# Designs tried in a protein design chat: VH-VL binders against Ubiquinone biosynthesis protein COQ4 homolog, mitochondrial (COQ4). Part 30

Target 1, 235 residues: Ubiquinone biosynthesis protein COQ4 homolog, mitochondrial (COQ4), of Homo sapiens (Human) (q9y3a0)
Amino acid sequence: SDGAGPLYSHHLPTSPLQKGLLAAGSAAMALYNPYRHDMVAVLGETTGHRTLKVLRDQMRRDPEGAQILQERPRISTSTLDLGKLQSLPEGSLGREYLRFLDVNRVSPDTRAPTRFVDDEELAYVIQRYREVHDMLHTLLGMPTNILGEIVVKWFEAVQTGLPMCILGAFFGPIRLGAQSLQVLVSELIPWAVQNGRRAPCVLNLYYERRWEQSLRALREELGITAPPMHVQGLA
Key: E = the ipSAE of ESMFold2; O = the ipSAE of OpenDDE; V2 = 0.75 times the mean of E and O plus 0.25 times the DockQ between their complexes.

## First folded at step 13 (VH-VL; framework fv_recaticimab)

Design q6 (from n3 with heavy chain D103N I105F; at its last look DockQ between E and O 0.75; V2 from the best seeds 0.00; counts 0 for: pae E 3.3 > 2)
Fold by OpenDDE, look of step 13:
Structure q6 (fold): chain C 235 residues (1-235), chain A 122 residues (1-122), chain B 112 residues (1-112)
Amino acid sequence: as target 1 above (235 residues)
Amino acid sequence: QVQLVQSGAEVKKPGASVKVSCKASGYTFTDYYMHWVRQAPGQGLEWMGYINPNSGGTKYAQNFQDRVTMTRDTSISTAYMELSRLRSDDTAVYYCAREGKTNYFWGSFDYWGQGTTVTVSS
Amino acid sequence: DIVMSQSPSSLSASVGDRVTITCKSSQSVLYSRNNKNYLAWYQQKPGKSPKLLIYWASTRESGVPDRFSGSGSGTDFTLTISSLQPEDFATYYCQQYYSYYTFGQGTKLEIK
């Protein structure tokens, strides 16, 4: 420890050497077992510093992004009014997000806290990225199966340029069968890339202020096309 | 009908604190940001800050950051603005204002309270 | 902080006149994502609260007469009253809400 105290909750100060070791180790583990979300998180934090700066700067230039950086909203079970979301009209962002959580049996609280980012604001940016991940599933209409996850990672890679997303996008397909791989390469990846390039930075969305917005309207606003139907029923 | 009703006029001495209330009705209180704007006699409008009634999150203008506290009571749909260490130049009409939304973009102040006159005098 | 500058600070006009008030921002308030200008105009009568007239630079608030119009983009904006009515004598403020919130200094419209 360089004698400096923690910059934020859960911050673990690390030397450049330690970060390098963590990056190498986490990369190896993530390749070995992609379900090790903790290792993916470590990899993102240790390799993403430069990219996070770019993302932060992009957020600062956006009115909505700037507000997010200022208010630092969190997406968790404690911050979400689930009753309100449940009462929203069908097809609304909030209702569809709730449906996503229920159908896929996921919780907003499953995201690991940021630990290895040596800047408080950047630490929040990566935390926000993690917490918005499930929202992107909702936005893109992607399930939490292997194909859905890969598609979201490709989208995220294009949107953010984060090394962890790039690695996940490239190595994810290695475990797919031939048919799934064909669909992924021929339809899903091109779709993800196209939408990722066309859409503005999705971190600049204050989702908590858009619960009532139609998901369709939001997709239209962002230039996101309907998801390919092939994602459902495949591995 | 959307209404913002503020507390009555206040007379304070220098160094004291004042707390102004703004009761909202006719809409869901937690769905809209509440802003505070003041106007000194014969002067223009000055933004002081806002509160997110849902989260309690606040942002203050730099000129007020060390003296202003914005709070809310969601149970009675009421926002509060407290200004401490009052000076003579704090004499003004204080307004609460709702931030409106259009197509889920925010920004303009579509409804205003009637204003609360705060006079700071020795 | 974005600084808003109005001109003129005051003007005198007669009923039926065409009146134009200008507002300049120190930086662009045009948001590229939605192609909207984060600019509003308010009317304030003596002893009354401000009233929203125009938002997104050119959209009239509900109940605002057609004689009021907003125009401009980027850094230069105008409020126009096509034919001044007796009830239009007031102080007008522009506001940006692109980066936090700042008001112009106001324009007092008086009867000639």
Scores: ipSAE 0.525, ipTM 0.829, lowest interface PAE 1.1, mean pLDDT 92
Fold by ESMFold2, look of step 13:
Structure q6 (fold): chain C 235 residues (1-235), chain A 122 residues (1-122), chain B 112 residues (1-112)
Amino acid sequence: as target 1 above (235 residues)
Amino acid sequence: QVQLVQSGAEVKKPGASVKVSCKASGYTFTDYYMHWVRQAPGQGLEWMGYINPNSGGTKYAQNFQDRVTMTRDTSISTAYMELSRLRSDDTAVYYCAREGKTNYFWGSFDYWGQGTTVTVSS
Amino acid sequence: DIVMSQSPSSLSASVGDRVTITCKSSQSVLYSRNNKNYLAWYQQKPGKSPKLLIYWASTRESGVPDRFSGSGSGTDFTLTISSLQPEDFATYYCQQYYSYYTFGQGTKLEIK
């Protein structure tokens, strides 16, 4: 069962009790500091099994999603041609993704490898979700500050149902100032929820084949509207 | 000018393997998926699988899954298809075909190689 | 597995005739996200490799004469040659590319 050994590179087999303890501890740490991406990762890996199965199954039913599951693309500095992305036209997905990385000083390699998922295919699904998370910031026009992360978590909660997204969406606002909280509740949450319901599953997008696509055209394809305001200066 | 040039005809005995090459020119090799399709004498077209030449990722048709290997060498813009444990019913013309790049979704096959005849006989 | 059925298996026609070839898929090949039918038509002359004529069911590939047209949606598709020319005598294949790739069995178009 649990003691069968590693199922993939970096896998750490754990008992149900160990998973429960990791889930509780990581939830507490992620609530305390949402920038503890390692704790958010542990939480997602230890609490999301049923939801990951639902996401995997819907990816299999979509032709683009099935291709992603088959080819197992990765978004990392070793797989991206950053020079090629820089040469793309202004407003393309690839160019806007690079701008996001540069402005926010984030690397695609910031994401820890998946460790606590006891199924190889589901481990890929959560790994892909983490790597694509910065694409969601680009699609939604949201920075990596606390307010931007919370808005993305609301979108992700509607889209995926992952427990870590639901936790972040509901409890992340505790650390916000009054202005940010007002804007979040009155403007940003309604926008994020509407777009999360409207858009097809964003895990079914093969972003690596779409670098040249206009971000505006991609948003139109997905039914994603422009954010009601710039969030960069509000956190 | 897009061009796909395949290796020459092969005669093989049952149980052997064959490796067909497809050299691409006139376009950026790593930007377009490469497919392999075969056609037995007097028969229709049968899809065998593809390779993403950028990543090396592959998908094989179920009937070939245990016998086919598709590879590429990006330094010489060449794709390869190897079919092992050959049988007499593997006698066919084998084509490489490029998947067209339209609007960021997967596409149909816009350019084809000239075909490579593989004959399997004792 | 999406099975493709072509009709007829062969036909005989004269230069100048209007001909139609039908293709039926076992499942819809219409992708709702982009509203495109993932169906292509190919022409193959004896001893030659196939040549793409039509993709997305109705879009002509560049360099293909306007006498070739495609129509249909979902599961039922038609290739029409409006005024048959001597160079059009060939075998024609439909192909779905919605979920992997499947060809029809072919339609041989012969001179009457």
Scores: ipSAE 0.496, ipTM 0.794, lowest interface PAE 3.3, mean pLDDT 87
ESMFold2 (binder alone), look of step 13: mean pLDDT 93; pTM 0.949

## First folded at step 14 (VH-VL; framework fv_recaticimab)

Design s1 (from q6 with heavy chain S108Y; at its last look DockQ between E and O 0.65; V2 from the best seeds 0.00; counts 0 for: pae E 4.5 > 2)
Fold by ESMFold2, look of step 14:
Structure s1 (fold): chain C 235 residues (1-235), chain A 122 residues (1-122), chain B 112 residues (1-112)
Amino acid sequence: as target 1 above (235 residues)
Amino acid sequence: QVQLVQSGAEVKKPGASVKVSCKASGYTFTDYYMHWVRQAPGQGLEWMGYINPNSGGTKYAQNFQDRVTMTRDTSISTAYMELSRLRSDDTAVYYCAREGKTNYFWGYFDYWGQGTTVTVSS
Amino acid sequence: DIVMSQSPSSLSASVGDRVTITCKSSQSVLYSRNNKNYLAWYQQKPGKSPKLLIYWASTRESGVPDRFSGSGSGTDFTLTISSLQPEDFATYYCQQYYSYYTFGQGTKLEIK
């Protein structure tokens, strides 16, 4: 822990007034510039406390979720064995995750650290959610284009109830053209909502113990169906 | 061939500590959790805790949390259990046990070490 | 905290007998996500370490003879030995791994 964070590394303890100002400022900045993902993160950390408690409590009741909360696994460049992931069979979770990272030119370390959550366990829960987001792209078969991100946000909103996911799901479509919006509303949202309701909470999945498992078999276990169309070719 | 070989028997006095080793062979040590289970003379099995050898993460049973430490050395595929502030009722056989691998949840113990007898007497 | 209760505490039987050991949990160990019962059975001979017989309530571990079978679901489980052999005289334990790890108190199987 640094000298400014008494509850965990990077923790910035703030008063209720400071939290209110951060929430208002980050909301204003996110509306002004939706690409300020750091401001979306601040908004989520300052406004999500009750929802994070609900998520934590349901994780505690699930055997796999409880293990995750106990062991606090991290998905980062320092914890992943990229050579091992590359050696896995085609179609395995680990290999498809590595393909996602390579194709999209991203790393697991692109997420900002959690700073404004005043409970160590809840800070882990929101951090885990951020790290799991890329796994959801892999599970759902969604690319990182604008349409794919919105579809993932709808799934996440149903699964988690996090305010930032709900806002992204409802306001993200404003950035779409008419054809993409029609497809989103008529086909992709119903699919994402149905799968979000049917699948168990994906925060209760210990992905780090599942790298060798077939992605196809994992989708069947979770009740995740094929998307109604190929999103990567649709803008 | 999976094999778990534990360190030899120990005789200790009350208040001392004991550290039992468990050397694993025949599989990738970091892929499987290691558990410790003890058995007092004439009694049943009592779970003490586990270690994730990949991360070093641990979970201890409630009644051992203050006194037990589980560690590992991945370079020699060896797990360790240290029990401090020994009492006469800690006299038992201590086993290491490998957690079986599944797709979702683990917890059954597919291979066991031969056991290490720890005797605590004045 | 799931408590495991075995019955009987001890049992006397002859070679060739069919024996049945029961195990009850205080809460269900059936995980609805995968529809599997998180229950295992172990055999322990005097002076030896335990040996896995059955996991997921009914799946035999490799090398375990066909005479051993497990059944049951939810809270009630049974280990059956269809034709007892001399090497089967031992103590048998059930163990749940749905929520942490707890063992039954054991059932000692003795020669009549």
Scores: ipSAE 0.352, ipTM 0.731, lowest interface PAE 4.5, mean pLDDT 85
Fold by OpenDDE, look of step 14:
Structure s1 (fold): chain C 235 residues (1-235), chain A 122 residues (1-122), chain B 112 residues (1-112)
Amino acid sequence: as target 1 above (235 residues)
Amino acid sequence: QVQLVQSGAEVKKPGASVKVSCKASGYTFTDYYMHWVRQAPGQGLEWMGYINPNSGGTKYAQNFQDRVTMTRDTSISTAYMELSRLRSDDTAVYYCAREGKTNYFWGYFDYWGQGTTVTVSS
Amino acid sequence: DIVMSQSPSSLSASVGDRVTITCKSSQSVLYSRNNKNYLAWYQQKPGKSPKLLIYWASTRESGVPDRFSGSGSGTDFTLTISSLQPEDFATYYCQQYYSYYTFGQGTKLEIK
């Protein structure tokens, strides 16, 4: 932007040229090392502007999505009541999310802040996307191994249409063994695509108001089928 | 049983502020959004805003955004609504109302306080 | 904002009468994800708080008599009292909660 100040916290105004360079560089790095989450984030922010507008507009037309856009809930260690989540029944969304975080040794705080989106509301949309990623793992029953990540990425790609998700979904499998690749192509990708198409936009879920909901009930509500069991047994 | 008990009637001068309380009982206070609705004499119902008692998050109606503050004290299951820069047209009965839920969808008001009459007069 | 319009603003009826109140929204309050209409009906008696009668357009609140029924979908809704009782003389409000919260102007039901 032409000398305009930051639009939100952590916003870094960039020219179209700069964004282009960032996009190219981050894409190259993400392809080289898909575990560079920071590069994936940069790629998403620099390439996702049009898609984010569509997502935002979709959220605005949804009662729950609109509420999310208004209240701007955040998912972080500081915002989560871990004690409450721990006290919830087994099988609840909150309990299962907590279990996911523990088992996979991940933290909600690992998500990078948005920097390169030149719209405050869209910046939140992509931030929300990032913060619900682990929730999607929980919802889909996907681990954080390479197969699980690819499955979630395919689901996200179908759900959001974000370029970074599409790229991640396509390039993720490049380093898989033959057996894993076969399972991915024959079972997991079709499952992810089917569920991604069937389910409503998962960004329109106010997860923080659903901690007590049975994960099973939520899956039924969304039309998400049971996750393939063999995903847990494959590297 | 669910009960919402509001503070007593208030008489204020123009330009003053009023703070109305709503004590909830019979349910987990933090599990339900609390709304405020007012009704001018002989008029209809007007939504003012809501608070999430768990997070303290609020949303105000556009007409009140610059004058209303909603807060809560979870230790005593009480919600508060403060309206500042009072005008004569703010004379109304103010209600707190719990937002009900069905299958984790929200929106209707299933329980109401008894109302608090606020009179703004010179 | 979604505007709610009730009709009529007032009506007179006798005990035993069938009464119908209509409510129209400026846009649809039907949510495609759950196929629910985000519409409620309230009863308010003089000097009292509103009481929830119907939610999701057609679901009766617990304790509400069977003579009260809600119908409609999308933008057009109806509250029906099949046989008016003496205690039913009150003001009735429709409310949408699809996008924020807005009420109809109310319908005052008076004794004829």
Scores: ipSAE 0.384, ipTM 0.780, lowest interface PAE 1.9, mean pLDDT 91
ESMFold2 (binder alone), look of step 14: mean pLDDT 92; pTM 0.942

Design s2 (from s1 with heavy chain T102P; at its last look DockQ between E and O 0.44; V2 from the best seeds 0.00; counts 0 for: pae E 9.9 > 2)
Fold by OpenDDE, look of step 14:
Structure s2 (fold): chain C 235 residues (1-235), chain A 122 residues (1-122), chain B 112 residues (1-112)
Amino acid sequence: as target 1 above (235 residues)
Amino acid sequence: QVQLVQSGAEVKKPGASVKVSCKASGYTFTDYYMHWVRQAPGQGLEWMGYINPNSGGTKYAQNFQDRVTMTRDTSISTAYMELSRLRSDDTAVYYCAREGKPNYFWGYFDYWGQGTTVTVSS
Amino acid sequence: DIVMSQSPSSLSASVGDRVTITCKSSQSVLYSRNNKNYLAWYQQKPGKSPKLLIYWASTRESGVPDRFSGSGSGTDFTLTISSLQPEDFATYYCQQYYSYYTFGQGTKLEIK
């Protein structure tokens, strides 16, 4: 193990063998308990290297994505001006994001730091992916219930191609009732896939510069259709 | 009418600091990024950086990252640019410029201040 | 950084002349998502601040005379003054805002 120090904060250098073991272990745990976000994170980091390179390269080719890679904005309680977001007009991205956080009782700080990616820039890409997850909920109008999470995961899978998203999308429905599963397969998954394919890479959005943008306008810009009405009734 | 009014000319010695102000009027100050651009005598335009007046977030050009500080006072719709450790080659006209809002990342500069001449001499 | 190169650095012309200034970027400033060129043209008169003339490579700013036009795409751009007026003698700058902000070195338009 060549004594190369950490490449970034929280970086844990690991051998290929260690990564393999972590991947296997985290996969097993994530399958056993999909609510273990820490295991999902480990799985993403250990399996996503190739995909992250592709995402990074895609971001570099986009002026907004390139800006994000250069400026390295973070979405956390420490970086968000909640007072500002609260003062924004109804229907704005910032206001709706804040509403989402409040209604779903989620915090931007719940995201685990990146540890097992052996590239500083790629580590940021996956960190950004994690931090914009709740923004995607807002963008897609999806709640944080099981169905909502699965829909977002399908969208993310299509958008990013990350193995963890793909796995989450496929295995998420295993615990759903028949009715929910039917709606998921017949309406929600197709919607997520269609929108995921249509929309540009959502990692190339500088959300921090878009707080004032109408959520409707943003959806229109991205070609994202209104969320299916059934998602709210099943929550 | 959109107006950007900058502070008056400054004469400084090498090693000193200068702080230039830019007062905005005729629009919502916090809705537009403010940029700073300088122009040395007989030279072209050089981008220095920008500030988001709403969040206070800044981005500086690489050449200025260690010497420039951009701030704002939203209560008086004023942006500030402070340049420290002044050198003779910092002698220039400094402009504030509003970034147009056609999109939410990079944009053109639609309004400019009148400029502030900063002279650095021994 | 995207480097902007203008040509010529200076030119002399007479009132009524058609004038063309070119700007080349080291990289494409065409954004595929919206098919817009992130290029602007500015006019600067002596002792004055720059004035926006053209943005998105070809869109005139409000109040800019019709004799000013911008064209081009990708890496090659042109500012054209169809019939030069006395007030048009100035320095012109192209600017990319595709990746941060860089200016051309300027083109000084002088009276012949």
Scores: ipSAE 0.039, ipTM 0.658, lowest interface PAE 3.3, mean pLDDT 90
Fold by ESMFold2, look of step 14:
Structure s2 (fold): chain C 235 residues (1-235), chain A 122 residues (1-122), chain B 112 residues (1-112)
Amino acid sequence: as target 1 above (235 residues)
Amino acid sequence: QVQLVQSGAEVKKPGASVKVSCKASGYTFTDYYMHWVRQAPGQGLEWMGYINPNSGGTKYAQNFQDRVTMTRDTSISTAYMELSRLRSDDTAVYYCAREGKPNYFWGYFDYWGQGTTVTVSS
Amino acid sequence: DIVMSQSPSSLSASVGDRVTITCKSSQSVLYSRNNKNYLAWYQQKPGKSPKLLIYWASTRESGVPDRFSGSGSGTDFTLTISSLQPEDFATYYCQQYYSYYTFGQGTKLEIK
């Protein structure tokens, strides 16, 4: 216990006071610059304790979620066969995920590792959430621009209750223009909330076993409806 | 032309170990979970566990948890099941079975190996 | 740990007969997310590996004759053979795949 090494790779143990300071600082930095994904990660790791327990417990009760918690799959460059994803039919989950990575010039390895969660299983849960976030863009048909990210954050807030998602959903619109804000409030938030309530928890999906599944069929399985409009050109 | 070919019959004494192989062909080995199921003479089917050949992750049935090890070699598309501390009631036919991907999680068994007879006698 | 109970343990029937086999699970195998019953039926002839007949409780596997049908939901399931053929004398197993994997004890179908 006392004097034990890190609980997992990259773990940085912190006191409750240190966690409070990290949470406050990272919240301020994330509000100042919402593209500071490292500060959003610090905020989530230092403030999400109770919510992560709730998410973990619901994953344990779902058969697919329990399998994920037991097998601890990772979505990373070392675990993905990108050549295989490229060979999949257009419209499959794997092909559309690869398209998302390509057009946004991101990789699963660009996400910061989990550092400040003092429970190994909860650290996996938040790590999994970060890796699944890009899947949510693919599932919801949302780009990575500010408006699309806010819409995803509303969906995530309903699904997860994570403080960082609630903060981003509520305060993210500060930087939007009037037209984007009107569309967000009148069309996109109601759609995101409705789908977040209807769909099963998306952390309970074993995406690595579903690459060949049609994205249309997967959306139908989850009860996710088409977005009310294309978001690409609005923000 | 999916095919699962298992290793040959074995005779063992109580307390020994047995390792059964299952070589897969005709599909991408790492895309489908591999299960092991046994059948004692004149008895029904008993699920032993699975391996995810992509990650190497395993789950074993409770009554085998201490004694079974499932592994794989992805370079030769082969799964292995090793059962240790054999008892006379471990005499059975041991099958490998491929899990289909009907919803890309939990599936039924669509292809089975021919079976490997393991006899444990003193 | 879902326990599967089959009934009867064995039965005798003649070619042309209608046969039903029941399978009951100790808890529901209906997954509310997709509204599917995670239940399969297998046929095993002596000295052979099991062969898949039906999955999702009622969907026939490719190449399975339409005299085989499955029905039921939740905890209670049946396999029906509408007109028994000589090649149908075998042992039949139900299996749940909702939470890990469990087989029923088997139903042996014999020639009368």
Scores: ipSAE 0.006, ipTM 0.571, lowest interface PAE 9.9, mean pLDDT 85
ESMFold2 (binder alone), look of step 14: mean pLDDT 93; pTM 0.946

